Miniprotein binders against Heme oxygenase 1, chloroplastic (HO1). Designs and how they scored, part 10

Target 1, 212 residues: Heme oxygenase 1, chloroplastic (HO1), of Arabidopsis thaliana (Mouse-ear cress) (o48782)
Amino acid sequence: SKGFVEEMRFVAMRLHTKDQAKEGEKETKSIEERPVAKWEPTVEGYLRFLVDSKLVYDTLELIIQDSNFPTYAEFKNTGLERAEKLSTDLEWFKEQGYEIPEPTAPGKTYSQYLKELAEKDPQAFICHFYNIYFAHSAGGRMIGRKVAERILDNKELEFYKWDGELSQLLQNVREKLNKVAEEWTREEKNHCLEETEKSFKYSGEILRLILS

## First folded at step 2 (miniprotein)

Design j2 (from F3 with E17Y R20E E24L D53L R56W E60F R63L R64E E67D)
Fold by ESMFold2-Fast, scan of step 2:
Structure j2 (fold): chain B 212 residues (1-212), chain A 82 residues (1-82)
Amino acid sequence: as target 1 above (212 residues)
Amino acid sequence: SMIRVKIRTDNPELAEYIAEIARLVAERLGYKVEVKRDGNEVEVTIEADSPELAKWLLEFIALEVEDKYPDARVEIEIIEEK
């Protein structure tokens, strides 16, 4: 009776626990020699984050917009689209006198991976779609507020604004996700859930650019 | 520096929710994070050179909890250790 989104959330939590165990094991040997970043964002680092994020959103949204594949077509015009909002924000930074950097490896790598999944692995692609938008709408929004408070004189970027009620937009997408997943086999659903670990890895690499 | 956030609640589902969002938030900041849950108590440990990170995480968790569980009782404690 529970929709697939409930399973995605539950498995994401369990995979996080497993990832932490793996990271703990690696860290046991390397903590003394591995540098730990301080939470001190810079405008330049934040611009790298925004540019790489835009590359990922451009890729994701273009794939969906141009698709006649029923699973992807369901997610056209969700109201969660970020590429145009990011474009507006980057133009504002230019007007403030900042130079917009070129995309870096985290954004390029994730963008290329998403293109490959969209062609060959729809269930994995949808896993990334879900985690990218839902993570940004929750944790990403709070991170954006803190960055604005610390380095942007409380400037509210378009990247953290939605046309309409965010909670309703997210609920509409959850319902569409549950609907498309109804057609999937148990094996296809499990495959989608297994991709969660990679979605956290790739988005985490981009998020770390804020401190670069 | 090591920053610990201890969260206590009388609702096991809320404890699970807090553990999940704490993991997501800390991972998205690019830090190594350890989350421990014992019944209704959640402990998040982040290796970072800033108490500001713990304060930010506290604010985020408080906001999400208020939105999802308006009647829940939650106690949050921040500890900075070398």
Scores: ipSAE 0.011, ipTM 0.259, lowest interface PAE 9.2, mean pLDDT 74

Design j3 (from F3 with R20E E24Y R28E K55E R56L E60W R63F R64L E67L)
Fold by ESMFold2-Fast, scan of step 2:
Structure j3 (fold): chain B 212 residues (1-212), chain A 82 residues (1-82)
Amino acid sequence: as target 1 above (212 residues)
Amino acid sequence: SMIRVKIRTDNPELAEEIAEIARYVAEELGYKVEVKRDGNEVEVTIEADSPEDAELLLEWIAFLVELKYPDARVEIEIIEEK
């Protein structure tokens, strides 16, 4: 039958449509229109983004690596791991003369939330795991390329490189997700899908650090 | 198969960003696309091996727009399928 990954993809599209419907229903002036931020990245903002991203990936990868829980153990050694790649990139920035900032609130908050979910809410944790890695593997690469064009003289960061064929690595993870989700009830699957909005919120807060 | 999509927003600057996102996603996924911007609207024509493949591209575009601009008003509509 239809695998759970297909439902996760469908929900991402639905949430965008749902938000547009909600906006159309509002008729008050209490919510002011927000101006669209100009895309003006800075190296300092990008470093905040990379440091906070590394904190999140360190958290995810440590939880999975150290887990004996079958649901999490399935995702060991996926090839999507980013923390080591980010360490290499931060050392390069240091060699270029930049000071590496301490983690900021977006990264600290998301990392803490992920630790809490890992203990108490495996379905929600897996929702964040999926969205973080898959968003980075597609959309994150495009953002990284645009940043490199504008402020890094087209430097190819390790954060956007994988060992092996990315499409195959992603497909292997999709198959593991479908397998894990086969044991979930309909309510557990729905709970996982409902976490998608929070994953967008937390990831978006970190992403916006590029413009800080 | 072919899908034509119209993406509407209130801001021409955001429309240009969306057009750029559409082009880059298509390149990364290996799809043939034509992207045209007219003011606050972006029209994307996708040529793919299946409707499912074309919808995958659209899904990634929607995901990135929501992630990058959660407070922006963006409407995505499929206007033609063959």
Scores: ipSAE 0.013, ipTM 0.320, lowest interface PAE 8.0, mean pLDDT 76

Design j4 (from F3 with E16D E17L R20W R23F E24L R28E R64Y)
Fold by ESMFold2-Fast, scan of step 2:
Structure j4 (fold): chain B 212 residues (1-212), chain A 82 residues (1-82)
Amino acid sequence: as target 1 above (212 residues)
Amino acid sequence: SMIRVKIRTDNPELADLIAWIAFLVAEELGYKVEVKRDGNEVEVTIEADSPEDAKRLLEEIARYVEEKYPDARVEIEIIEEK
């Protein structure tokens, strides 16, 4: 491994595969038919996804920006912040004539969990911080592009745009995370890694709102 | 049925993207996947009912990557099929 960030990448991949293996018990015909039906996003479902995502980003970014705790303070002003970009996008949807829904259970539940972790479990909180921002900057962007092709006439939302070079912003965060993690014990690092499965659960619940 | 593929690219950000797309797409389809990344290389192992289903998933992943980064070099090699 090339540092703690590489350990996080490999743990995330292994744990996700284990979760998928459990789903493999289900009927294969059911799985085969599901992708066709699920891959028909609606604007209403996408708005639920964006609103719940904004609640999570608002929570995460407020915790970090208001923190005097050294571990969290390292991650202020990363350039990866999404809440303001989402606010701009939601205003655009209102201008198009859509009614913006209230946050739903997936977003509310994850937001509350992040608040609890921030207070009591810094290593677990940082696990969610990493997975939320890095998943969005990679796989989330591709999902957003597919949705735009289907229902937004290829409009690229501000949610998928960054001020500056994304690769550099991500690298800066990796370096900060490696620095912070160097002060952790092996046990604290392992605890952070073990939280990855929950990050996949909560993020997946919000992602599935696109198809709701 | 299992198919294992190795994806090589010219930058680590693209390799990271490929790995995350593989997980997200597989989750939607309900397939078992194991993804390993080492620098500019991504190894994807897909466990599916048939090799045909696994190849379809890989083709969809590759299509998105190529559409997003058409100027980047991406080499895909099937290294095992059972």
Scores: ipSAE 0.006, ipTM 0.267, lowest interface PAE 9.4, mean pLDDT 75

Design j5 (from F3 with R4E K6L R8E E34Y K36E E43L T45W E75F)
Fold by ESMFold2-Fast, scan of step 2:
Structure j5 (fold): chain B 212 residues (1-212), chain A 82 residues (1-82)
Amino acid sequence: as target 1 above (212 residues)
Amino acid sequence: SMIEVLIETDNPELAEEIARIAREVAERLGYKVYVERDGNEVLVWIEADSPEDAKRLLEEIARRVEEKYPDARVFIEIIEEK
């Protein structure tokens, strides 16, 4: 093990593959032999995804920004913050004539869960922090391009842009995570890793809003 | 049974490498697959007896990618099962 982040990455990668295999069984459809991506996003579904995502990021980022708890304070101003970028994107959709929906159950439920974890379970909270920014953020740019290509006339949203080199921002956060985890017992590290499945459950519910 | 999988990454060179890995792993493990790369996306159709069988292939692909490119970020999505 070269730092705890490697264990987090390993668990997330393995669970991501397994969870996606399970979750993708929504309907049986008949298609000819050629490979086809069957995602048929709508602007309305995508707006629900963006709004619920913003609620989650607002919650996570506010908890971190307001915290004097050393574990959380370490992650202030990482450059990975998404709430302000999402705010800009939602304003653009409004300017294009779209109605911005209210947050829905997936976003509200995850936001509430994150608040509870932040108060009573720091290791679990950090697991969600890691998976929200790393496992989904890097992959999210691919989702953004796919949606832009299909329903936004190739518009690149601010949600998928970073101020600086993303690889460097992610590396800086990995180093901070490894440092924070040095203070944890093996039991606390295992507890953090076990929480990964719930992070995939909640994030998956929000992701499915794109098809709603 | 035919399972449709989308593998996404953030650069086309890595997507091409993932497509190659997918073909190699499928051949070694005895799976029949159809693999097509389109930019940063890799589309994989897997002929498998069960969803669990398809997951085993995807797990091995993920493991191989992690071994060669430990810092790579890859999004794997199963779209449907016939």
Scores: ipSAE 0.006, ipTM 0.210, lowest interface PAE 11.8, mean pLDDT 77

Design j6 (from F3 with R4I K6F R8E K32E E34L E43Y T45L E77Y)
Fold by ESMFold2-Fast, scan of step 2:
Structure j6 (fold): chain B 212 residues (1-212), chain A 82 residues (1-82)
Amino acid sequence: as target 1 above (212 residues)
Amino acid sequence: SMIIVFIETDNPELAEEIARIAREVAERLGYEVLVKRDGNEVYVLIEADSPEDAKRLLEEIARRVEEKYPDARVEIYIIEEK
């Protein structure tokens, strides 16, 4: 069953970001090149990452849960929901004596953008929905494991646990995406695919919070 | 199975070059992968029937990265979700 999800995977794989990143890095560095530092996570940076991530998941999950729009309603109760799991983890950090920070710019900016897309651009919204959950279930888990090894004594956070078989939960979402996309025009499908680069940009800004 | 290749650097330009290498190797060997660069880090997500099915891809990515960038750190995580 090849469907639109395979096209989403193909586009993500075929993004040629080298020239764009070189241009972007050149512009952002300006005259003074930014210092290069080795990846060294901190608990405070990780908390900023978790808080900003929770803001994004709160936004996604509230939009979907409250929606009567068929495209969004299809994705209720996927089992991939993360906001409640993150609430549990943040409570654990409080119990360990940490102060939970307020959301920062990366999370606030992405959350606001997702609200705007949900109202005006369903295909773009679904692109972000897919990439956020699927990136977390794969690359995000790996980053979480590395952080736990280095600063949490291998504590397994609820953020990286699912109720049920993760592979089945992901497959169910792929099937729902393929079903929903069957009703889209070629132009709507292409628009969804084109949004992939922005999903990587916004998610990346949040991930960088781990470093400080 | 889901296989995650994590490559860590302290240079975003190097990370982008590594992401390009991973995409090129996957294309040449006929694998469909998801490659993401996030600042100084690169993820390569591979969905395969088994880790053995992806071994050739993993070895070639590691070889090319280590050959050109010996200071880059390559780590592989295998998640069995059969």
Scores: ipSAE 0.011, ipTM 0.241, lowest interface PAE 9.1, mean pLDDT 74

Design j7
Fold by ESMFold2-Fast, scan of step 2:
Formats: sequence, structure tokens, C-alpha cells
Structure j7 (fold): chain B 212 residues (1-212), chain A 86 residues (1-86)
Amino acid sequence: as target 1 above (212 residues)
Amino acid sequence: SMIEVKIETDNPELAEEIARIAREVAERLGYKVEVKVWTDGEYVEVEVTIEADSPEDAKRLLEEIARRVEEKYPDARVEIEIIEEK
């Protein structure tokens, strides 16, 4: 099918091609661009990542759950919700004797931006919704596995577990995205696609906390 | 000439299998390759750097990898991009 979600996927994948990186990036590789095999995570850095991620998911999921706006209401109870899973994981870290940090600037900044988009720019908001959940189910899962191997004795966090078949949950959301986008003009679809770069910027800032 | 092949997937388990298949196919076809699996947080990417005489050689490797992945995982979603390096 030629649904809009395939265009979203294509744009996201193309942004990871190094030949499309800006000239200034040539001499500096971001943490996200380094091979995961060479990452040296710490538990403290990972906790900062999980806390800021939870703030973002809390914000997204509250906006969706409280909304009577048809575009947002379509995405209630997808099964992809992460905030409660992260709450469980943070309680486990407390039980292990770790102090849970307060949210930091990357999470606070992204959360605030998502609130603003939800009110004034639904197409941009849905771009972030898509990229946040779908990135977590793809690259996020790989990162979670590698971090667990290095610092958690292969413990599987709830953050990387879903109730039901993940492939089916993702397919259900793709179908809802395609349905929602059928109401959009070409200009609105293009605006959604253009927002992908900001999604990567904000998510990347949070991801870098793993190595902080 | 060095030719880079990037294979992206939304399945991290499949990425490791793709890397294994890429090494096996390259060896069978007589190519020298370096295979890396990495992610930028959005997708999982299998990067294959091949020492080949032409993009057509890289395409042959790519088609064989795709064929083997599809045979073993018919429902797999894999996107492939060939990037030419000087």
C-alpha cells in the first residue's frame, strides 16, 4: 500500500545517510552516529536517559489520552504506551539502591515543544508521535539490548516489553496513521515530513544522555 | 573502488542475521567486505563496505543478500541503499 506512513519511513531512513549530512558534520561524529558496539554506557547516564524519556512519554500519552480532537483520539490505547513501563523500571532501579535523577534539559525542552505542537501544529505533533514510538521499537530496542549486556547483566527492562505482538501493535498504528493522513492536503503531509529533522534532534539529545 | 551498502531494518534481531548473510554471500562471491551493525536510535543499519570493481558488483551482492533474507524471513521489512564512495 502507498499509505502516508511509507513516506514517513522513507524520509526517516534517508536522514541517516551520511552523504546527506551537512558539511559541518563531516569532521564531527555525534554519539548517535558512533557504532553501538563502541558505546561505554554508565548506569547513571542510562538513568538520565530513562528519566528524560519518561517525561517525553508522559507528555505524549497525556495529550493523546485527554484529547477529543479526532486526529489525536485515534491513537488512544495503541499498546505502544511507555510511561507506565518506565515507571516500573525506575522503581526497580530504586530497589537496587540507585538514586533516580530529576529530569534534565533535553527531556524538559522536548516535552515543552511537544505541548506547543499539540496545540498549534497537529501534523508536526503526529510526526514526533510516529518517530518516537517507531524509533523506540527499532533502534531503541537494539540500544536497550546492548546497554543491558554491558551494565545490567542482561536484565530485560519493561521499557522494551509490550503486551501482545509488537509487530501487530505497530501495524495497527501504521493503519491508523494512514487513515488520519487521508484527510491531509499534500502541503500538510509535506509539513509533517519536514518536521522529521527536529524529531531526530530532540530524540538525539536525550539519547546522548546514555553516555553522559 | 570502495562501495558502501547500507541495509536498514526495523527488526534488530534481523540486523544481526543480515550481517551474517552479507559476510557469507560476500565470501561465496569472492568479495572482500567489512560489515558493521549500528543504530542512530531510529533504525538499525547494517553497513557493508565492499572492495569492488563497479556498482554492478555491489548490486549483485545486494540482490543475493536480499534473496536469502526473503527466503528465510518472507515477511521481513528491509530497505537497502547503495552509496558509492570514491
Scores: ipSAE 0.040, ipTM 0.461, lowest interface PAE 5.8, mean pLDDT 79

Design j8
Fold by ESMFold2-Fast, scan of step 2:
Structure j8 (fold): chain B 212 residues (1-212), chain A 86 residues (1-86)
Amino acid sequence: as target 1 above (212 residues)
Amino acid sequence: SMIEVKIETDNPELAEEIARIAREVAERLGYKVEVKVEYDGWTVEVEVTIEADSPEDAKRLLEEIARRVEEKYPDARVEIEIIEEK
């Protein structure tokens, strides 16, 4: 068995399939469900995506780093932290002459929701933690590569670089997730899994900014 | 009839390898197949469209692909969906 993280992985993959099937009944598919090959990104839209993403990562990482709550404390200094990397990238865009936008509603809304969950709903919070970092390391990387190819002359942003072997960093976090979940009841685990749909909703709203 | 098999993975480095395995298995089993790799925002989707006589034929292709991926990449996660023609 591979512990609770395999259940989180299964639900995330299954929910994607379910959302795509639901969208198949509609006349227009949502932006985040369209193949990246058909995307027409702009630098301005990508900057909105990066800024709102940074607000979410700032919030998530501050909550974890400031916490002495055992469930959250396990996830300090994972190596997956993105806020500082994004800060470096945004500074590079400024050096290239771009104006950095202010955070927009998708990032502000998700950031606020994460703060609320961190105080009242640890299992739900950990669901967002998992999906945010693991989605970025998976599909997010491929999206970043395609966007760079189309609008950044293949520049490799710090947002898509890790200090150390990414596979090992991810495995370390999987082990920590399995460890904290050992203390959870079946009902708490199910609650965590049920939150996956909201994580896709909020992350999807931010992802759509690439095409704004 | 045409049957579409969708194979998803949360490991994008495996997408091309999964597509290669799908093509090899289809060729060995005598299927006419088209393989497409797509990024959907969270995962990498390997879409396999085959001309098959029955869902049982698609299932056989699917089971063989899953077996080969699991043998070569024991830590890979593969989710499969069969969609019949519209």
Scores: ipSAE 0.071, ipTM 0.453, lowest interface PAE 5.0, mean pLDDT 79

Design k1 (from U2 with Q14L D17W K21L E24Y R25E D47L T50E K54F R55E)
Fold by ESMFold2-Fast, scan of step 2:
Order: C-alpha cells, then structure tokens, then sequence
Structure k1 (fold): chain B 212 residues (1-212), chain A 102 residues (1-102)
C-alpha cells in the first residue's frame, strides 16, 4: 500500500510549478525558473554553495547520529550522509589552489533552524531531513553534473557518489519514513507537509549561492 | 474545466519528475558497468529531460495567467517526448548489458 512518502513527493513536486503569490513582475533568471543548462556558475559561487551545504549536512547528520530519540534513531546510517563526501571535495578544491570560504548566512540560518526544530518539532524536522536528501539525490545531481561540465572540466565530485545502489538507499529511507509516519495523526502529517515550503525556501537560498 | 486541466498538468509534472528519477537510476547502473560513453549519452538525455521539465513549468505558469486549454495538449506532447527519451536510455543500458554477457 501507498504511504505518507507519496504525499510528501506530491507536495514537493507541486511546489516546483507554484506561481508566485505576489502580484507584479516576476524576477527573471532565478535558479528555480530556468534550465540549469543556462546557468553561468562561478567556482567561487559554487564553493559558497558547497560550504553552506556542508554546514547543513553536518548539523543534520550530527543531530541524527547523536540522538537516542526513537524517531530520529531510525534514520541513522542511511547511506545518504553527505558531510564526509563534501569534506573530501573541499580538500580537492584546496589542492587545486582555491580558497575555501567561511559559511555564509543561508547555511548558518538553515543550520540554526534545523537545531531548533530537532528539539521542538520532530515532524517538521523529519520533513526537512527527507526533502534535503531527496532533493539532492534528484535535482541536486542534475545541478552538480551541469556545474562539473561548465566549470570543473567534468570532475565527478564525491558529493554526487554513494557507497551503494542509490535507488535502494532511497527506498530504504522511504520505507522507514512510511513506518514512522504510521503513528502520526492526520494533523501531524499535515504539519509535516506544510513545512515543505520552508524547506524549499531555505534550500533555495543556498542554491542561489551558485550564481553568487 | 480549469480545475480539471490543473489536475492533469499536476499529473504530467509528476510523470516527468518520475522520468528524471528513472534516468538517474539508468545512469548509475551504466557508471557501475564502467561504460563511460554510454553514461555520457544518458547524461545528454537527462539534459533533454531537464529542458522538457522547464518547458512544462513555463506552460503551467502560462495556463495560470491565460486559462488556455491548448496548454494541456502541449504538456501531453512533452510527456510523449520524455517517454521516447526514457526508452532510448533503457535501450542503451540493455545493449551494454548484452555486450558484457557475450
């Protein structure tokens, strides 16, 4: 039978085509509104993206790894963890002669928000956990391959590699989320779904760093 | 009618995202099989799917502004093209597997 993950997927996909609520001129050339093929990334902007992403993954993965809370403990050692892969990639950039920037506001803000949710709002926290990893496994990979093609001479970053069959790793997490959500009330499920918009806001702010 | 068209467009959007996810699975299998040229071809097909996704998203925005029902026909054509791209990718994977068996 279909579980809560199907609702999560549907809400996420719908947000990709949602019109701006505000009237007026829509800003053109936003990352969300144009094909990745037409982006003109810089290495410096991409490094800001990777550093802020690493801060978010460090925060998320440390919270899960150190937790004895049953809901979070289910998501230990999923194989989707990205922080160590990003560490390896940032060391490669250093070896190429690039200066690694300090984390910027988008990454710091999202990291702090995730820490607050982990303590106060497990359903919302799990929403961000799911959307962060699943967005990276699909849309993030597309972005990464285009950036590599445009500015990294087709270098395959560790950030886009997994130590197993990605489809199986994702399926395992979907099954765990469905199981965890079986005990949630309809109101808790709806709260989780509503949090998806904030996930897109925060991830979008980090994504825009590629063009900074 | 506008609400029915919105629901169909949402369904088409989901189908296109599913196609992209399946293509990444094909690409991962080709990477594991070590066929760099086949992987490169599938990467090119993924970029074509990205373009179709962008066109679909723009078509949906246009529908919200105009209510033009012909946009649904355009969206269905995008899905048919996506299906052809996916079939091409599946054939590439099957040919690589077949070559490795012989």
Amino acid sequence: as target 1 above (212 residues)
Amino acid sequence: SPEEIRKELEKILLELWEAILEMYEVLEQLDKLGDSEAARKVQELILRLEELLFELEEAIKEFEKTGDPSILERAKELVEEAKRIMEEARQILEEVKRELES
Scores: ipSAE 0.011, ipTM 0.248, lowest interface PAE 9.2, mean pLDDT 79

Design k2 (from U2 with R48Y E51L R55W R74E E77L E81F R84L)
Fold by ESMFold2-Fast, scan of step 2:
Structure k2 (fold): chain B 212 residues (1-212), chain A 102 residues (1-102)
Amino acid sequence: as target 1 above (212 residues)
Amino acid sequence: SPEEIRKELEKILQELDEAIKEMERVLEQLDKLGDSEAARKVQELIDYLTLLLKWLEEAIKEFEKTGDPSILEEAKLLVEFAKLIMEEARQILEEVKRELES
């Protein structure tokens, strides 16, 4: 079966495709063979990333958890919730002697945008919900591992741990989204898909804080 | 210098696009092997690689506006992330192949 989640994936993939004929079939060197500058994150930058991420997850999870709106209620208690895990990690940083910064503009801006969407634009909100959790669960873990290697003496943060089998938790959410989207019109589905680029923009701004 | 940075950023963009295509080939191989769970994991990695590609496109637009050379270092970081994602996908494929040999 195709389902709406497959459409979300295909739209995300196509957003990176250029419409230039020059992009035709041609063998190129793998990125793995390309020399890359050494990555040097800082603890301060990483803390800004974690704090802004927590603000976004706090916002997202409170909206879902407190909602009686059917579309949002379907996504309660998915097992993907990150706010509590981040709270635990930030407490560990305090124990290590670090001062926890206040949220910065990327987190504040995205959190405010999510609150606005939740009130007036459920399909767009669900687009952000999906992309936030799935980006973190896939590539975010790899970024976290890289940071741990560089600046945390291989400390494994709670932010990258799940209670239960992650693949199953993600599949359960995909199935819930497919079910919810069955009730959406073509226009509502298209509106959700159109929001994908903006979700990448906001998430990317927060991810960039690692180098700040 | 700005022209050299622009060419380097465009080259990185093309290499990340190629990485996504390589990942789609891994996904196709997993589909043919019948491992739906492994295929879904690789799809999620492709989604994240797409996010990094969009971040790079946004960084290039920012460079066009500001001329800030730090954008190139940010782009190089994205390449390192993409490499890590591709390694994970290959490990998933090799694990499936190994299990089938058993």
Scores: ipSAE 0.019, ipTM 0.421, lowest interface PAE 6.3, mean pLDDT 76

Design k3 (from U2 with K11E E18W K21L R25L E80L K83E R84Y E87F)
Fold by ESMFold2-Fast, scan of step 2:
Structure k3 (fold): chain B 212 residues (1-212), chain A 102 residues (1-102)
Amino acid sequence: as target 1 above (212 residues)
Amino acid sequence: SPEEIRKELEEILQELDWAILEMELVLEQLDKLGDSEAARKVQELIDRLTELLKRLEEAIKEFEKTGDPSILERAKELVLEAEYIMFEARQILEEVKRELES
């Protein structure tokens, strides 16, 4: 086995097992035509996504930055922080003449939930920390590229840029997560893993704002 | 009930969104390992997941218009296909790692 991060990744890639094809549908080995889904983002929806995302990152990063709790303090200054990058991007949109919306329900709800977890449930909080940063760092560039192609004339937002080698930043965080999790019981690790479904729910609601 | 079906469909949609993002982790690891062919195969799997997401969104819109409960069964079939795609991506990564160690 690898460290706990491997278990977190495995669970995040699972959906559910009760929905099974009884006949076992067959897949052709040759893939001759595979169109990519046509996302139809709006600038207004994308701004809602960025604003709500910023609220979540502000919340996460402030909790970690201000914490003297060893588990959270370990993750200060990872290089993955997004709030400042998002502030720069939102200023650019304002300079282009766009009105910056107020945070909406998906961002407010998730931010509030993260604050509650940070006080009462460190294992669950760390699950959200992992899924938020690692999903964005992995898939964020694809989303940013798609949106830029469709509605931003290929503008490269700061939200999808890092000050250093992304692979090294992610590896450093993985090592810290594995080390922190070494102190956890099997039950605490399982509790962290169980929280993955809620991270999908909350982050998915924010992601769908792009198409709103 | 229609409300329960709508909630289940929305949960499936969220799971597919996250699956696409998580598969980008596999793609990034393959890029680091320098296996362009494996990375290309995983990119094709991501493209397939993206198409499933589009079909699911269309199915949800159809359910809102018709209230047809068979749409949930169709959505569950898309989830099974997504699970298979994610399994294949992980197998590709593990095969590359195994080959590099030999």
Scores: ipSAE 0.000, ipTM 0.164, lowest interface PAE 13.2, mean pLDDT 76

Design m1 (from U1 with D17Y Q43E E44L D47M R48E T50E E51W K54F R55E E58D)
Fold by ESMFold2-Fast, scan of step 2:
Structure m1 (fold): chain B 212 residues (1-212), chain A 102 residues (1-102)
Amino acid sequence: as target 1 above (212 residues)
Amino acid sequence: SPEEIRKELEKIKQELYEAQKEMERVKELLDKLGDSEAARKVELLIMELEWLLFELEDAIKEFEKTGDPSILERAKELVEEAKRIMEEARQILEEVKRELES
């Protein structure tokens, strides 16, 4: 049988179709689902995306790393952590002569929301944890490859590299998520699944910065 | 004509669904061969293919709204990316089989 992670994947998959999205989510999804071949990214827009992404990962990873709460503590040192990799990439852009922007509203808003959820709504927080890392590992990688082809002369950013085999790192996290969710009630699982729409809204607003 | 483009888009969608089924078969075969690591690598490729299916469905809906014939060219590009993903999965399977055979 399939564990709770499969339910999370299924809900995320369904929300990618416009038919099930709420009105606000439909606009965000249109940007997320736009064929990358039609994208005309700029380095400046991509830097805004990377900086806001780093703020979100800094927030998420600090919350988990500092937590003694059992649900969060399970996810320390997963190997999926992105903040340090993004720091390395942003330093490379500085060396290339680019000005690194300050975080913008999409990143600040999502970061603040994650802090609030971590304190009062663990199931919702874990929904964002799952969607942030797993979306980056699939769709994010594809987007990263296409952006590199168009504006970075195929430079492989650290943001898309892992220390270890990515498939194994993801599988380890899936097993931990399934284990944690085994202790949840059906209502808690449903609450986690319902939060998926907000994860797409916030992540999509950050993704849209590539085109800004 | 718009009707011919719609039929071609549906054909492309079906082709990607068949590709997904083939990828699932490759993963199952790798599991049977005892190579869990290779099976997980193919699972990541299946996830990439699923993302292309979502992009295709979005393109089809855009065509229903706009009638823009360039949508067909975008769909063909998604097919080419799907072929790349499938070839990578086949190479993973071939390498595992080669390691098991003397």
Scores: ipSAE 0.025, ipTM 0.459, lowest interface PAE 6.3, mean pLDDT 82

Design m2 (from U1 with K41E R48Y E81L R84W E87L E88F Q91L)
Fold by ESMFold2-Fast, scan of step 2:
Order: sequence, then C-alpha cells, then structure tokens
Structure m2 (fold): chain B 212 residues (1-212), chain A 102 residues (1-102)
Amino acid sequence: as target 1 above (212 residues)
Amino acid sequence: SPEEIRKELEKIKQELDEAQKEMERVKELLDKLGDSEAAREVQELIDYLTELLKRLEEAIKEFEKTGDPSILERAKELVELAKWIMLFARLILEEVKRELES
C-alpha cells in the first residue's frame, strides 16, 4: 500500500511546478455577456468534450494494448478502459438526432503528445496514464454526471460505468503501478512526478470544452 | 500599452481573490453539513487555487520588472483554471445538498 502511487497522489493534489512560463498560442474567447456564475454546459460542448476524450482514450489504450514493452504491457485489460464505453455513448447521441463533431484541438494535441511520450519517455507516459484514469474515476466522473443531470435528464452514460467493482479495479492498478515503479531510479520517479502539471494542463483544456 | 496591461492584471487578481473567498465559503458549508470527504476534496481545490494566486502575484512582479506583454496571457490562463476550480466546487456542493434533501 505504501509506494510510489502515494507520491503521485500527493503531487497531483498540490499541482506543484517550478515552471511559470507557458508555451503555445491558444487563446480563450471570453463571452462578457455570460457571467461565470451563470455559465452553463451545452449539449454541443459536452459532445466536444466526449469526442476529444475518446480520442485520448483511443490513443492511450491502443498504445498499451499493442505494446511489447513490459512496463506498458502490464496495464493491458485493467477494466478501466473507456474508449469502447464512449463509443457506445456517442452512438446513443447520434440516435437522439445529434451531429457528432470531429475531434478538436485539445484532444488532437493531447493524443499526439501521448504518442510522443510513449516512444521517448515511459515515466512521463505512465504519469499521464495514472492521472487520466484516476482523475476520471473520481473528480471527472462527478463533474460528468452533474453535467449530464443538468442537460441530459439524468441519462446514465456508459462512460461512468465499469464492469466489476471500481474500487477493486483501481486497487489492482495501484499495485501494478507500485510494482513497475520499484524498478525506477529516484530521478525517473521525480521525472514522472514533474510531468503531473502537463497532465492537468491537457486534461483541463479538454474539460473546458464542456462550457464551449 | 503597459498601463492597459497593468489594469487588466489588477482586474484578474481581484477575480482570483473573490474566487478564493467563495471557495472558502463552500468548504465551510460542507463542514457544517457534515460531509468531511466533500470538504476535504474542496480543500484540495482551495490549495490549488492558492498556488495559482501565488503564481499570479509572481507574474505581476515579473511584468513590473520586464514589461513583457506575454505575462498577460499567462495570467488569463490562471483565471481560466480558477473558473474550472470554482465550477468543480459548486458541483460538489450541489451533490451534497441534493443527497441531504433526498
């Protein structure tokens, strides 16, 4: 139970970073007529969020499923996989008469970054793996359910359902993460922890689509 | 102009200060409602917001030294993150209230 996952959780909660410089040319449009207190999710924005999320999960899960690298291969068939569940939800939206959008910049950018990390930087890739699945299982799930309650008449999406006991699935993954990290140097562990801010940056950009 | 950037940065700082006060009120309400788990989750969000405020103050000081207009864009990003933190806290509070009413 005592292991590297505890350090990952601590850093995620603190979001501590030494880098105050931001790179990129993404600008956020502010709509003055909609005060923050009155911002409400839209179905269209939620669909952008779900589509971009699916692109990220497709990328992450295909990298793991196709990998012969021992570190990645350990995380095959965890039960946390979301891409197929999201595919089912998007088909339901299509049946309701909604047009399914193409992936947007937040999802495309994160997907590409994950592909690059998987090839060059396994410790950083595992940081994103942890934060993506564990954030969704906690805070992301709560946000998504509340958004659905407000705009989908309490429809339970497959995206928030697991085959089996979620607590046990998460515990199994924590044990595998701790085991994998036992082989890492202190520098490799620190590198993984330092990647946490980027995982929240990319996930945050996708979450903002809910209000778009 | 530099003066216009200073005014915008001060406006941003005021928005984050108000967000912190609102978040602390949400946590107090959750504590009063007896949901210690939700209160702890909101405290984590408050800690993150406090870190964003520190980064904003550092960015403002950097602007006073350098006059670098890119600092305004960094400040705007901090505001967007703070808005999401507030949304998360409001959703947590709404869920707790709903459970108590049922």
Scores: ipSAE 0.015, ipTM 0.249, lowest interface PAE 6.8, mean pLDDT 77

